# Designs tried in a protein design chat: VH-VL binders against q86l99r1233to1411. Part 6

Target 1, 179 residues: q86l99r1233to1411
Amino acid sequence: SNKESLPFRRDVIEKVINHLRENSLDTEGIFRLSGNMESVRGIVKSFAHGEPNLSFEVHNISNALKHYLRSLDPPLIPYEFFLMLLDARKNEDAETIRNIFWKIPSDNRVVLTLLVDLMVKISENSNVNKMNSKNLSIVFGPTILKPRTPTLDRMALMTETQLQCGIIQTFIEDFHYIF

## First folded at step 23 (VH-VL)

Design x2
Fold by ESMFold2, fold request of step 25:
Structure x2 (fold): chain C 179 residues (1-179), chain A 119 residues (1-119), chain B 107 residues (1-107)
Amino acid sequence: as target 1 above (179 residues)
Amino acid sequence: EVQLVESGGGLVQPGRSLRLSCAASGFTFDDYAMHWVRQAPGKGLEWVSAISWNEGEINYADSVKGRFTISRDNAKNSLYLQMNSLRAEDTAVYYCAKAEYYDTWFDPWGQGTLVTVSS
Amino acid sequence: DIQMTQSPSSLSASVGDRVTITCRASQGISDYLAWYQQKPGKAPKLLIYDASRLQSGVPSRFSGSGSGTDFTLTISSLQPEDVATYYCQKYDDAPYTFGQGTKVEIK
């Protein structure tokens, strides 16, 4: 359970996202289906070392990205934006979500834009790949948007998780307004 | 070896509560969705509930909505089903099952735990 | 809600026979359908997923076909160890409903 946190490497994430943009849009169940666990672990290590190895079947690459982003500390969306975004989502306020997004530091915004654009492109081809905006939001919600200190209240935690997913779904569905 | 082991079944009176547990081992538990499925004695399979890896998607069969609560503790590799206001028709073997994603097929299944609701 | 109608409810066949079990959804579910085998006193075992994909370790005499509303599980040459109850299940969206089962026996 005491997993090693991984460093944020903007250049690595950009390379991985661009690879997936070129190779995954027609892949059935991308981010939904598992990969080979040994391959995924090795690929994540290559990301952490700054030398991404992308010579694997695409499900292994997508799973590696998911695990790499989950292991970032601080997360892709910095901790200070967590409560602001959740509150804006509770109020169903896309304008406020947009305003908060533009306050996120530039390096994080660039990566987040590339990641959400990938999700938009996947969801637009969901007739083929079977991944819609809701499916993708469940993958990435708590993966990239986390509190600094998780609540100990179990009911609050469950509600927060659903709001985290809802924010990512809003990013995907309202991409051109927010980004 | 992938294992799912249910526990917490037993005999309970109608209107009372019971909490089932499913202990997972041999795989990265927090990468997968989990389900509960039940089977009344001599009857077919009935899906009960689903939970995604991160609890972002939770679903219940209409027959248990408002009475049952699915949850998970990824740090403990454990899935739970809190069953309140139990009725005779809840009598069944309860299986936990692993899924690649919350809306996929189930593989593997646990061996089940029997819940009997009778006075 | 989408109902899953499985037929027949039971059948008897000889060793070596081709056995066909059908599953019908009341509305289209694309290929989001799985088949399970359950032997008495045991947990179900996955045979087929996404309508036609054979799970690892399942004998090649099992196959699945269909999409939309009509699905078939076929055992090309029935073996004694195939005596079991077979279930279909949809998973296009919640609820993840099972068919009522087909009991297969050797005559």
Scores: ipSAE 0.049, ipTM 0.723, lowest interface PAE 7.4, mean pLDDT 91
Fold by ESMFold2, fold request of step 25:
Structure x2 (fold): chain C 179 residues (1-179), chain A 119 residues (1-119), chain B 107 residues (1-107)
Amino acid sequence: as target 1 above (179 residues)
Amino acid sequence: EVQLVESGGGLVQPGRSLRLSCAASGFTFDDYAMHWVRQAPGKGLEWVSAISWNEGEINYADSVKGRFTISRDNAKNSLYLQMNSLRAEDTAVYYCAKAEYYDTWFDPWGQGTLVTVSS
Amino acid sequence: DIQMTQSPSSLSASVGDRVTITCRASQGISDYLAWYQQKPGKAPKLLIYDASRLQSGVPSRFSGSGSGTDFTLTISSLQPEDVATYYCQKYDDAPYTFGQGTKVEIK
């Protein structure tokens, strides 16, 4: 709300995801364990300036991506898709989720595909890295799918958050159907 | 330095309500899961509730389910436990604890706040 | 729900003794098991996580072992400062249940 937001930079996100694809698949607790927060803040600033600095330990890079995506305005999944995706998840309607995904603008769709593909690859190696599809969905749900105007109803907000995570879990588990 | 400070404990009668708070400092609160654990006087530890960083995963012990509600306010770096319909067996020191993820070990713990439920 | 049975409930040992505390889960929990130390009047302190990994700053005389259902905390040479109650805890999934505790005293 009163924090400064960051702009969407497709080229930056692609570089960071490619780096993580090459360096994180066997890293225990990737996206789950913390990094050095001073380093993470600096890395996020480098993303926002369009010159990602990836010369850091991999947990710092993964945490920086997580925080950068959380700070985007508009978010990776644009605001207009929020309510329709949540409704489709509430009805357990993967076909509708797929149809909505393909209406997302092309640049966002490419980045989302790369991000979810990374999550699929991490989850396929979860016996090594300890990150399954549910774990990853909790990381990324509200991170990339946000309302323009958050609800003030406490119970609706908690249900909303669980649906946001469920949509990301659906993306991971049904990747080849949706994407 | 990472600090967790519980407050809101006190003496209450059975059937009444109480809200506990846990103030966090020295770390980025909204990156971590939080838990409540209680310890009745002279007894062992009992896990009470968990909440993920984004509230996407919330769990309760069967002994408190339906009566207690965990919540967090990431803007205020605060964790809460709303305790309704209190019973004598809820008498305990209540600790908050930080976890890297909702299903990990706890480090650190707060100092605890005493709740006494008695006539 | 998975029950955690810790034994013994209490023990008394001399300085320098090897102390062994066991924790049994009623169903398999892989290595998702932590050990905590609680001194009188204080909050618990993490000693061991993931069954066998020593937390930073914990003395090397503490060790953990086991997987599945049977777990052990060992103090290789008991020191006066180790007088405390020790708890195991599972975290494979909710509920994140504790054992009932083992009180360790100096004889």
Scores: ipSAE 0.024, ipTM 0.667, lowest interface PAE 7.7, mean pLDDT 90
Fold by OpenDDE, fold request of step 25:
Structure x2 (fold): chain C 179 residues (1-179), chain A 119 residues (1-119), chain B 107 residues (1-107)
Amino acid sequence: as target 1 above (179 residues)
Amino acid sequence: EVQLVESGGGLVQPGRSLRLSCAASGFTFDDYAMHWVRQAPGKGLEWVSAISWNEGEINYADSVKGRFTISRDNAKNSLYLQMNSLRAEDTAVYYCAKAEYYDTWFDPWGQGTLVTVSS
Amino acid sequence: DIQMTQSPSSLSASVGDRVTITCRASQGISDYLAWYQQKPGKAPKLLIYDASRLQSGVPSRFSGSGSGTDFTLTISSLQPEDVATYYCQKYDDAPYTFGQGTKVEIK
């Protein structure tokens, strides 16, 4: 489906992340459980217009952020870094992942840092919110890290998705080393 | 009501392949991780495989790694287990089970489908 | 891999007896442990999750305790309908290994 790409708005993303940092750390299934789709769509629209509506329930906001990030073109992690990151993940090479991260454009890198920081904080409270690093990585892997051209092979896609998630998991678990 | 219904079991010769299906209903399928668990006749439960809601995480028991493939079709509310290179020791009732998150307990379970591998 | 060992493998008790089943993990799994009940010819049923949380609809005579490596399932007053095999399972990470099971019978 030709989903229209939304503009990258660093300021909006930062505001939303800050809001979630303050209001979502103890929320069970944050970023995982779905919200009201009508509300989510409305919130996403507000992001696109530069004025995030943060008056909604936290699941709606978190889902809106997820959907918004997914709609970015290029993705939060630009396409040129996709294969390099996947290869590094295959080799369990955290140093290379770190090096790649620091080559990401500044605005993207800042947002990514904030986002992963939020994930770290959420994961630290996983006993309450049930969102450990694995579950968060599953959510965000294909959301912020994706290829320019999706693979049509089913098995390849599965493998790719796992690597995408793995990269995000590495970001979360090795946050202080990478960021 | 949450329902899981396994199918595809039967008698098969060693070395052959079989594909199991699990039809899910009564819940938002794409929100949950799914598992396969098997039980050999008169034996205990053995976890077989797990798959996350978006296939971002997949795991296999060592006993089936390289031979079995777990997959899902969220549009069809279906879980699958492709079993290749079947062995006699793969004979079991195969259950599909729902998990709230990837690293959580299993509830509910399907009724199971019997796979018999015999020459 | 983490090994899950239940004790005993089987037991027979009288109606009304207190029954205790133990499950030991070879490594720490925090509270990521579930208990299941399986009656003959039926699928397993979740009893306890997170080591001590009673699943909805499960009788209060069932309880779970423990953390780390040692866990216990307790039936405060054994009933005839409790005749089954009970399994512990870790779910801290894959593999999601089950104990070998404990068969509970009535004398």
Scores: ipSAE 0.543, ipTM 0.855, lowest interface PAE 1.1, mean pLDDT 94
Fold by ESMFold2, fold request of step 25:
Structure x2 (fold): chain C 179 residues (1-179), chain A 119 residues (1-119), chain B 107 residues (1-107)
Amino acid sequence: as target 1 above (179 residues)
Amino acid sequence: EVQLVESGGGLVQPGRSLRLSCAASGFTFDDYAMHWVRQAPGKGLEWVSAISWNEGEINYADSVKGRFTISRDNAKNSLYLQMNSLRAEDTAVYYCAKAEYYDTWFDPWGQGTLVTVSS
Amino acid sequence: DIQMTQSPSSLSASVGDRVTITCRASQGISDYLAWYQQKPGKAPKLLIYDASRLQSGVPSRFSGSGSGTDFTLTISSLQPEDVATYYCQKYDDAPYTFGQGTKVEIK
C-alpha cells in the first residue's frame, strides 16, 4: 500500500527543495514527467525516515517530493485554512490570501515559501524547462491544499480542484506580494 | 505490465446516453493524465478529451464539448466518459490512453470499445 | 485551432526502401509532436515523441525529425511488418489533434 500518510519533516523538505533549486531549473518537464517508480518509492521512504537520499536522477527526486507532499497528513497547508483560502480565491482577493498565508504556522510557512520560490524560479526559466505557472499549479494544487473531509460529489470536487490550483497559481504569480 | 481495458460500448439510438469506463492496472493511476480518443469505422484518429491526474485541467474537442464529460476515480483506478445527446457521427471505437502529463504523448492505449449510434 | 496535414495519404513501397512521411502544422508547435503506428483492428502504438525521440522497444529503422511546423517520420529500410497506418499528433496545447493518417503498403 503506497498511500500511507507521512509526518511533516521540515528539515527533509528544505534539503530536497535546495537540491532541486541547484539541479532542476534547466530540466525539461521537471515535476511534469515521470520518474522510475521503484526509485521514487525508495526515495520517499528515505524522506519519511528523516535521511533523504538525493543520489538519483533529478526526475526521480522531483517525483519523490510530489509523492511525499501528497502523503502528508496534515498537509503542508493545514486543514483549517482550506475553506478560507478557497473563499478568498473565489472573490479574487489576493490581499486576503496574503493575510491567510501569514496565519499559517511558521514551520509550514517556511517550507511553503521555499517550495513556491522554487516554482517561481522554474517558471522564470520556462523557455528552457517548459514549466510555466499554470503547469506547476496543476502539479501542486490538491497536493498541498486539501480538505479534512473530502467531498464525494463529483461537481463539487471539480470546482474545489480548480480553486486549489488557482490558489497555487496566485502564490507563484504574486509571490513577492504574498510572501 | 500496464493494462487499460475499456468497457460500456454498445448500440444506442440517437439522443440517448452511454457511459464508458476504462480500468487501469500495473501503474500508479493517480500519477498520470488520461485521454479518450475515438476512431470512426474506416477513418482516422480523433482526440476527444483529456483529464489531468488531479482533474485540475480538463479539455474537450469542440465536436463533443457540452455533450461529453470526462471523469476519473483515482481510488478505483478508473477513467470514465459520460456521453450524452449521442449522434450518428459519434459512432466509433473509443480508446483510453495514458499520458505522462495532460499535454504529452500517449503510451499505452487500451484496445477500445465500440459505440454504435444508429436510428 | 492548429491543423495537422500528413503527406502522402497513402503509399506503396518495396521491402528495403526508405520511406518518408511528412506532417505539417498550420502554426508552430515547437517539438511537441508524436508519431503512432496502427495496424488494422489494433490500438495505435507510440513510435516517436517530442518530434525525434525514439520510444523504447521501437526498431531503430524508425526516426523522426523536424520542429516548428514541418516534421518527418522516416523508415530507413521498410520491413513487411511495417505495413500500417501512421499518424502524427500535436500536443503543444489543447486540442491534441491528429493528422489524417498515412497508409503504408508493400508492393
Scores: ipSAE 0.034, ipTM 0.696, lowest interface PAE 7.5, mean pLDDT 91

Design x2
Fold by OpenDDE, fold request of step 25:
Parts: sequence; structure tokens; C-alpha cells
Structure x2 (fold): chain C 179 residues (1-179), chain A 119 residues (1-119), chain B 107 residues (1-107)
Amino acid sequence: as target 1 above (179 residues)
Amino acid sequence: EVQLVESGGGLVQPGRSLRLSCAASGFTFDDYAMHWVRQAPGKGLEWVSAISWNEGEINYADSVKGRFTISRDNAKNSLYLQMNSLRAEDTAVYYCAKAEYYDTWFDPWGQGTLVTVSS
Amino acid sequence: DIQMTQSPSSLSASVGDRVTITCRASQGISDYLAWYQQKPGKAPKLLIYDASRLQSGVPSRFSGSGSGTDFTLTISSLQPEDVATYYCQKYDDAPYTFGQGTKVEIK
């Protein structure tokens, strides 16, 4: 696992998302299946340096994006919104989730919008790529929404993870309403 | 070779608890969703519970909600089913099964382990 | 919840016969349906997934069809080794409900 935080580069993320939008919608297991780790590390490095290398196979690129996002500190969804979102998810409160989303810093919000839009498009083709909203949310929940301090209790951690994923699922399934 | 081996079954009295285990080998365990399915003697198959590769999604059949807990230890390539407040109707062979993704078919299945709940 | 109903519950046919088993969902489940074969004392075995896709290693005499609410498993020429109970299963979403099963025997 990558322990080093990487700089947030909006322009790079947008380019990568656009590339994946054009080249990954029919790819089985996109974002879920692993790529070549050596290639992925190299691609992530290119992201961090501001010059995304998009010449690789789409699984490598998608995994690179996932790993890059995971390495951000703060996460794509900043820490201060974590507990509020989890609480809203517990209460199945999409309105509150929407309100919280619009309080996220503008650059993060734009990137999040683009990312979830991509997930929506992928999920619409889930009969081919096997990545429905549930599977995508499982992938991205812990990736872009994290606590500042990790939970040590096993059961609490399980619940937390489910809520993280659930929030992303809400983003995908209620995209038009939230974004 | 992909293998799933269930264990932990046995005879227990109603109201007692039992913990089942499923040991996985021959594949990258943390890449797959896992399920428990049970079959009462002489009866059909009944889905019991599901868990995603990272526990981000968990589901239970209504018949076991609040009593059973599914979990996994990816470091140990193991799936678990904690069964509390057992009832006679929980008597069954319990199978663990692998799924490629969440919301996909089950393949392969373990050999099953028998749980008998009787006074 | 969506109910899964198989028909018939049991059947007996001769070797070489065409056998058809039906599975009906109370609501639409697209093609998220699997068929399993279970022999006595054994674990279930996947035959068909996505309603019509034959699992690798399964004999070609097995086929699946249907979408939405009505599905069919067909054995084009029943063989002695096909004696088993067959189950359909939905996997569009939880719960992943099975049909009640169809027992197939040889006359």
C-alpha cells in the first residue's frame, strides 16, 4: 500500500476521467480488476507530476486513478464531511447528503461530480462490464471517503465501511438530484 | 485448484450459538464476494447471507437477520458465519460459495457442513 | 420480495427425452438468473448463468432461455447422469432467492 500522500491535481484527474469515459464503459470489471502493479505505480507517478500517461491498458489506468485518489490527503471528500455523511446515510437522508455535497470545496466538488458521472455511465452498462452501482460503490467508498482517525473496533469498522460505500451508491443512484 | 472447505458444524441446542468457517484456497480470496447458502434435510436451497470483498456490502435473508453475522478475514482466506439464537428451523447443511462480483452467480461451492439444532 | 417458482416440482422421463423446466419470477429480474444442478449428497453445481450462458465444462445438451420473469432450462436429450434436483436462482439483488427445485428422475 502507498503510504505517501500525493498532491491533488484537478486537471490531471479530469483528463484521466475523460479518457476512461471514452475507453472503459464496456470493460468488464473496470476499477475492480487489478492491473499490472508496476505499470500502475508508474502511471500514478505520472499523475502526481502533472503529466498523465494514458498510453496503457485501461485496467492499469483505472487502477492508477483509484490508487491515486486513495493516496490523497485529505481525501477527495475532506475529513470534515465524513461523519456528517455517514450520519445522513444512516438516516437514508438524500437531502442532507446533497446539502453536504454542496459544502465541499469547489475543486473537490467538481472532481467528485466528474467521477460519479463516470460511475453512472459505467453502471448503465453493467450488463456488459459487471460494474453496477453497488460494485462501484464498494470500490470507491473507502477510496474517496475516509475518517481522519481510523476506527479500531471491528464491528464499528464494518458498519463504517458499509456506510462509506452506501454514500457513494447514493451519489450514483441519485446523481441527478444530488449533483 | 479452487477449494472451499466449510467447518464448524455440529449438534447444538436451541438458543445456543455456533460459528461456521469457510477456508478458501486456489484463488485470490479478497477479489471475490462470498455467500452462505443452506439446505434443510430433504428441502431446497436457501440463500442466507452475502459479503463483498471488502465488507462494504453485507446482506442477510429475513429468516436470519438479527441472529446471524457474516464476516471475513482476507489475511486468512476465511469466511465466517456467527449464528446466534439458533432455532430448530436453522438445521441444515451450510454451504459457502464464491461470486465473481456482487449480484452474480455462485461458483464454486464448498462441500457443506451440517448444523443440527435439536433439544 | 421477489418470489421464484419452478415448474414442475418433479418429473420422470426416459433416456433421450427432451426435458423442460420453468422458473418464474414474480417481478422482472432481467437476465440475472442462474441454474444449478444438485445430485444427492453433493453440493450444487452451476449450469447456466445470465439466463442463457452455459458454464464451462457443462454438456451442450443443457441450455437456458428467457428474460424478465419467465425462464426455461432445457435438457435436449436426458442422460442417466442428469438425475438430480435443479434450482433456479435470481441474483439481480439481495435476497438471492432460489426456486423450490425440480427433481428429475429416469423412468
Scores: ipSAE 0.646, ipTM 0.880, lowest interface PAE 0.9, mean pLDDT 95
Fold by OpenDDE, fold request of step 25:
Structure x2 (fold): chain C 179 residues (1-179), chain A 119 residues (1-119), chain B 107 residues (1-107)
Amino acid sequence: as target 1 above (179 residues)
Amino acid sequence: EVQLVESGGGLVQPGRSLRLSCAASGFTFDDYAMHWVRQAPGKGLEWVSAISWNEGEINYADSVKGRFTISRDNAKNSLYLQMNSLRAEDTAVYYCAKAEYYDTWFDPWGQGTLVTVSS
Amino acid sequence: DIQMTQSPSSLSASVGDRVTITCRASQGISDYLAWYQQKPGKAPKLLIYDASRLQSGVPSRFSGSGSGTDFTLTISSLQPEDVATYYCQKYDDAPYTFGQGTKVEIK
């Protein structure tokens, strides 16, 4: 596992998301299935240099995006919003989630909006690609929403992960309301 | 070849705990959801628990909720079921099964491990 | 929770007979239904998924149909090796409930 943080590059992320929007909507298991790790690492490296290499197979590109997002510090959703979102999810409070979203820094909001929009598009084609809102949320929950301090308790971590995923699921399913 | 091998079954007294394991091989374990299903002697199949590939989603049957805990170690290609506060009605063959996605069919199944809860 | 009810609970037929098993869901589950075969002393085996898709390696005499609440498993020509208990299962969402099973025997 790569523990090195990479710089936040909005322009790169947008290009990658646009590419995936055009090329991945009918890809079975997009974002779920593993790519070639060597290729993925190379693609991520290209992100760091500001010029995404999009010549690879779509699974490699999607996995590179996941890996890149996972490596961000702070996460795409900054740390200060983590607990608030989890609490809102526990209470099934979509309004609060919406309010929290709009407090996120502008660049992060833009990227998050684009990313979730992509997830919505993918989920709408889940009959083909098998990636519904649940499966997508499972992928991205722990990827873009993280605590500042990792939980050491195993059971607590499991619960936390479920809430993380649930928040992303809410983003996808209530996209037009939240974004 | 995809293989699932359950272990950890045995005879236990009511109120005791038991931990089942499922060893997976022949596929990329961390890409698949996993399930536990049990079958009491001479009875039908009963779904017990599910876990996603990264533990982002976990579900339990009402009959085991609060007593059983499903978990996985992707580094070891292993699925686990911690069973606490065991009851006579928990007596069954316990199967682990693979699912392509979280909300999909089960294929393949392990051969199962027998858990007998009796005084 | 959604209830899954199979019919009949058991049946006996002759070799070559057409056998039909039904599964009813108390609520709509679209086509998120699987059929399994379990022979005595063995683990279940997937036969049909998505209500009507035949699993690879399964004989073509097996077929599934239905959507929503009513589903059917059909064996067009019953063979001796088909002696088993058959289960339907929903997987639209948790819980992934099984039917009570249908025991198929040969006369």
Scores: ipSAE 0.405, ipTM 0.815, lowest interface PAE 1.6, mean pLDDT 94

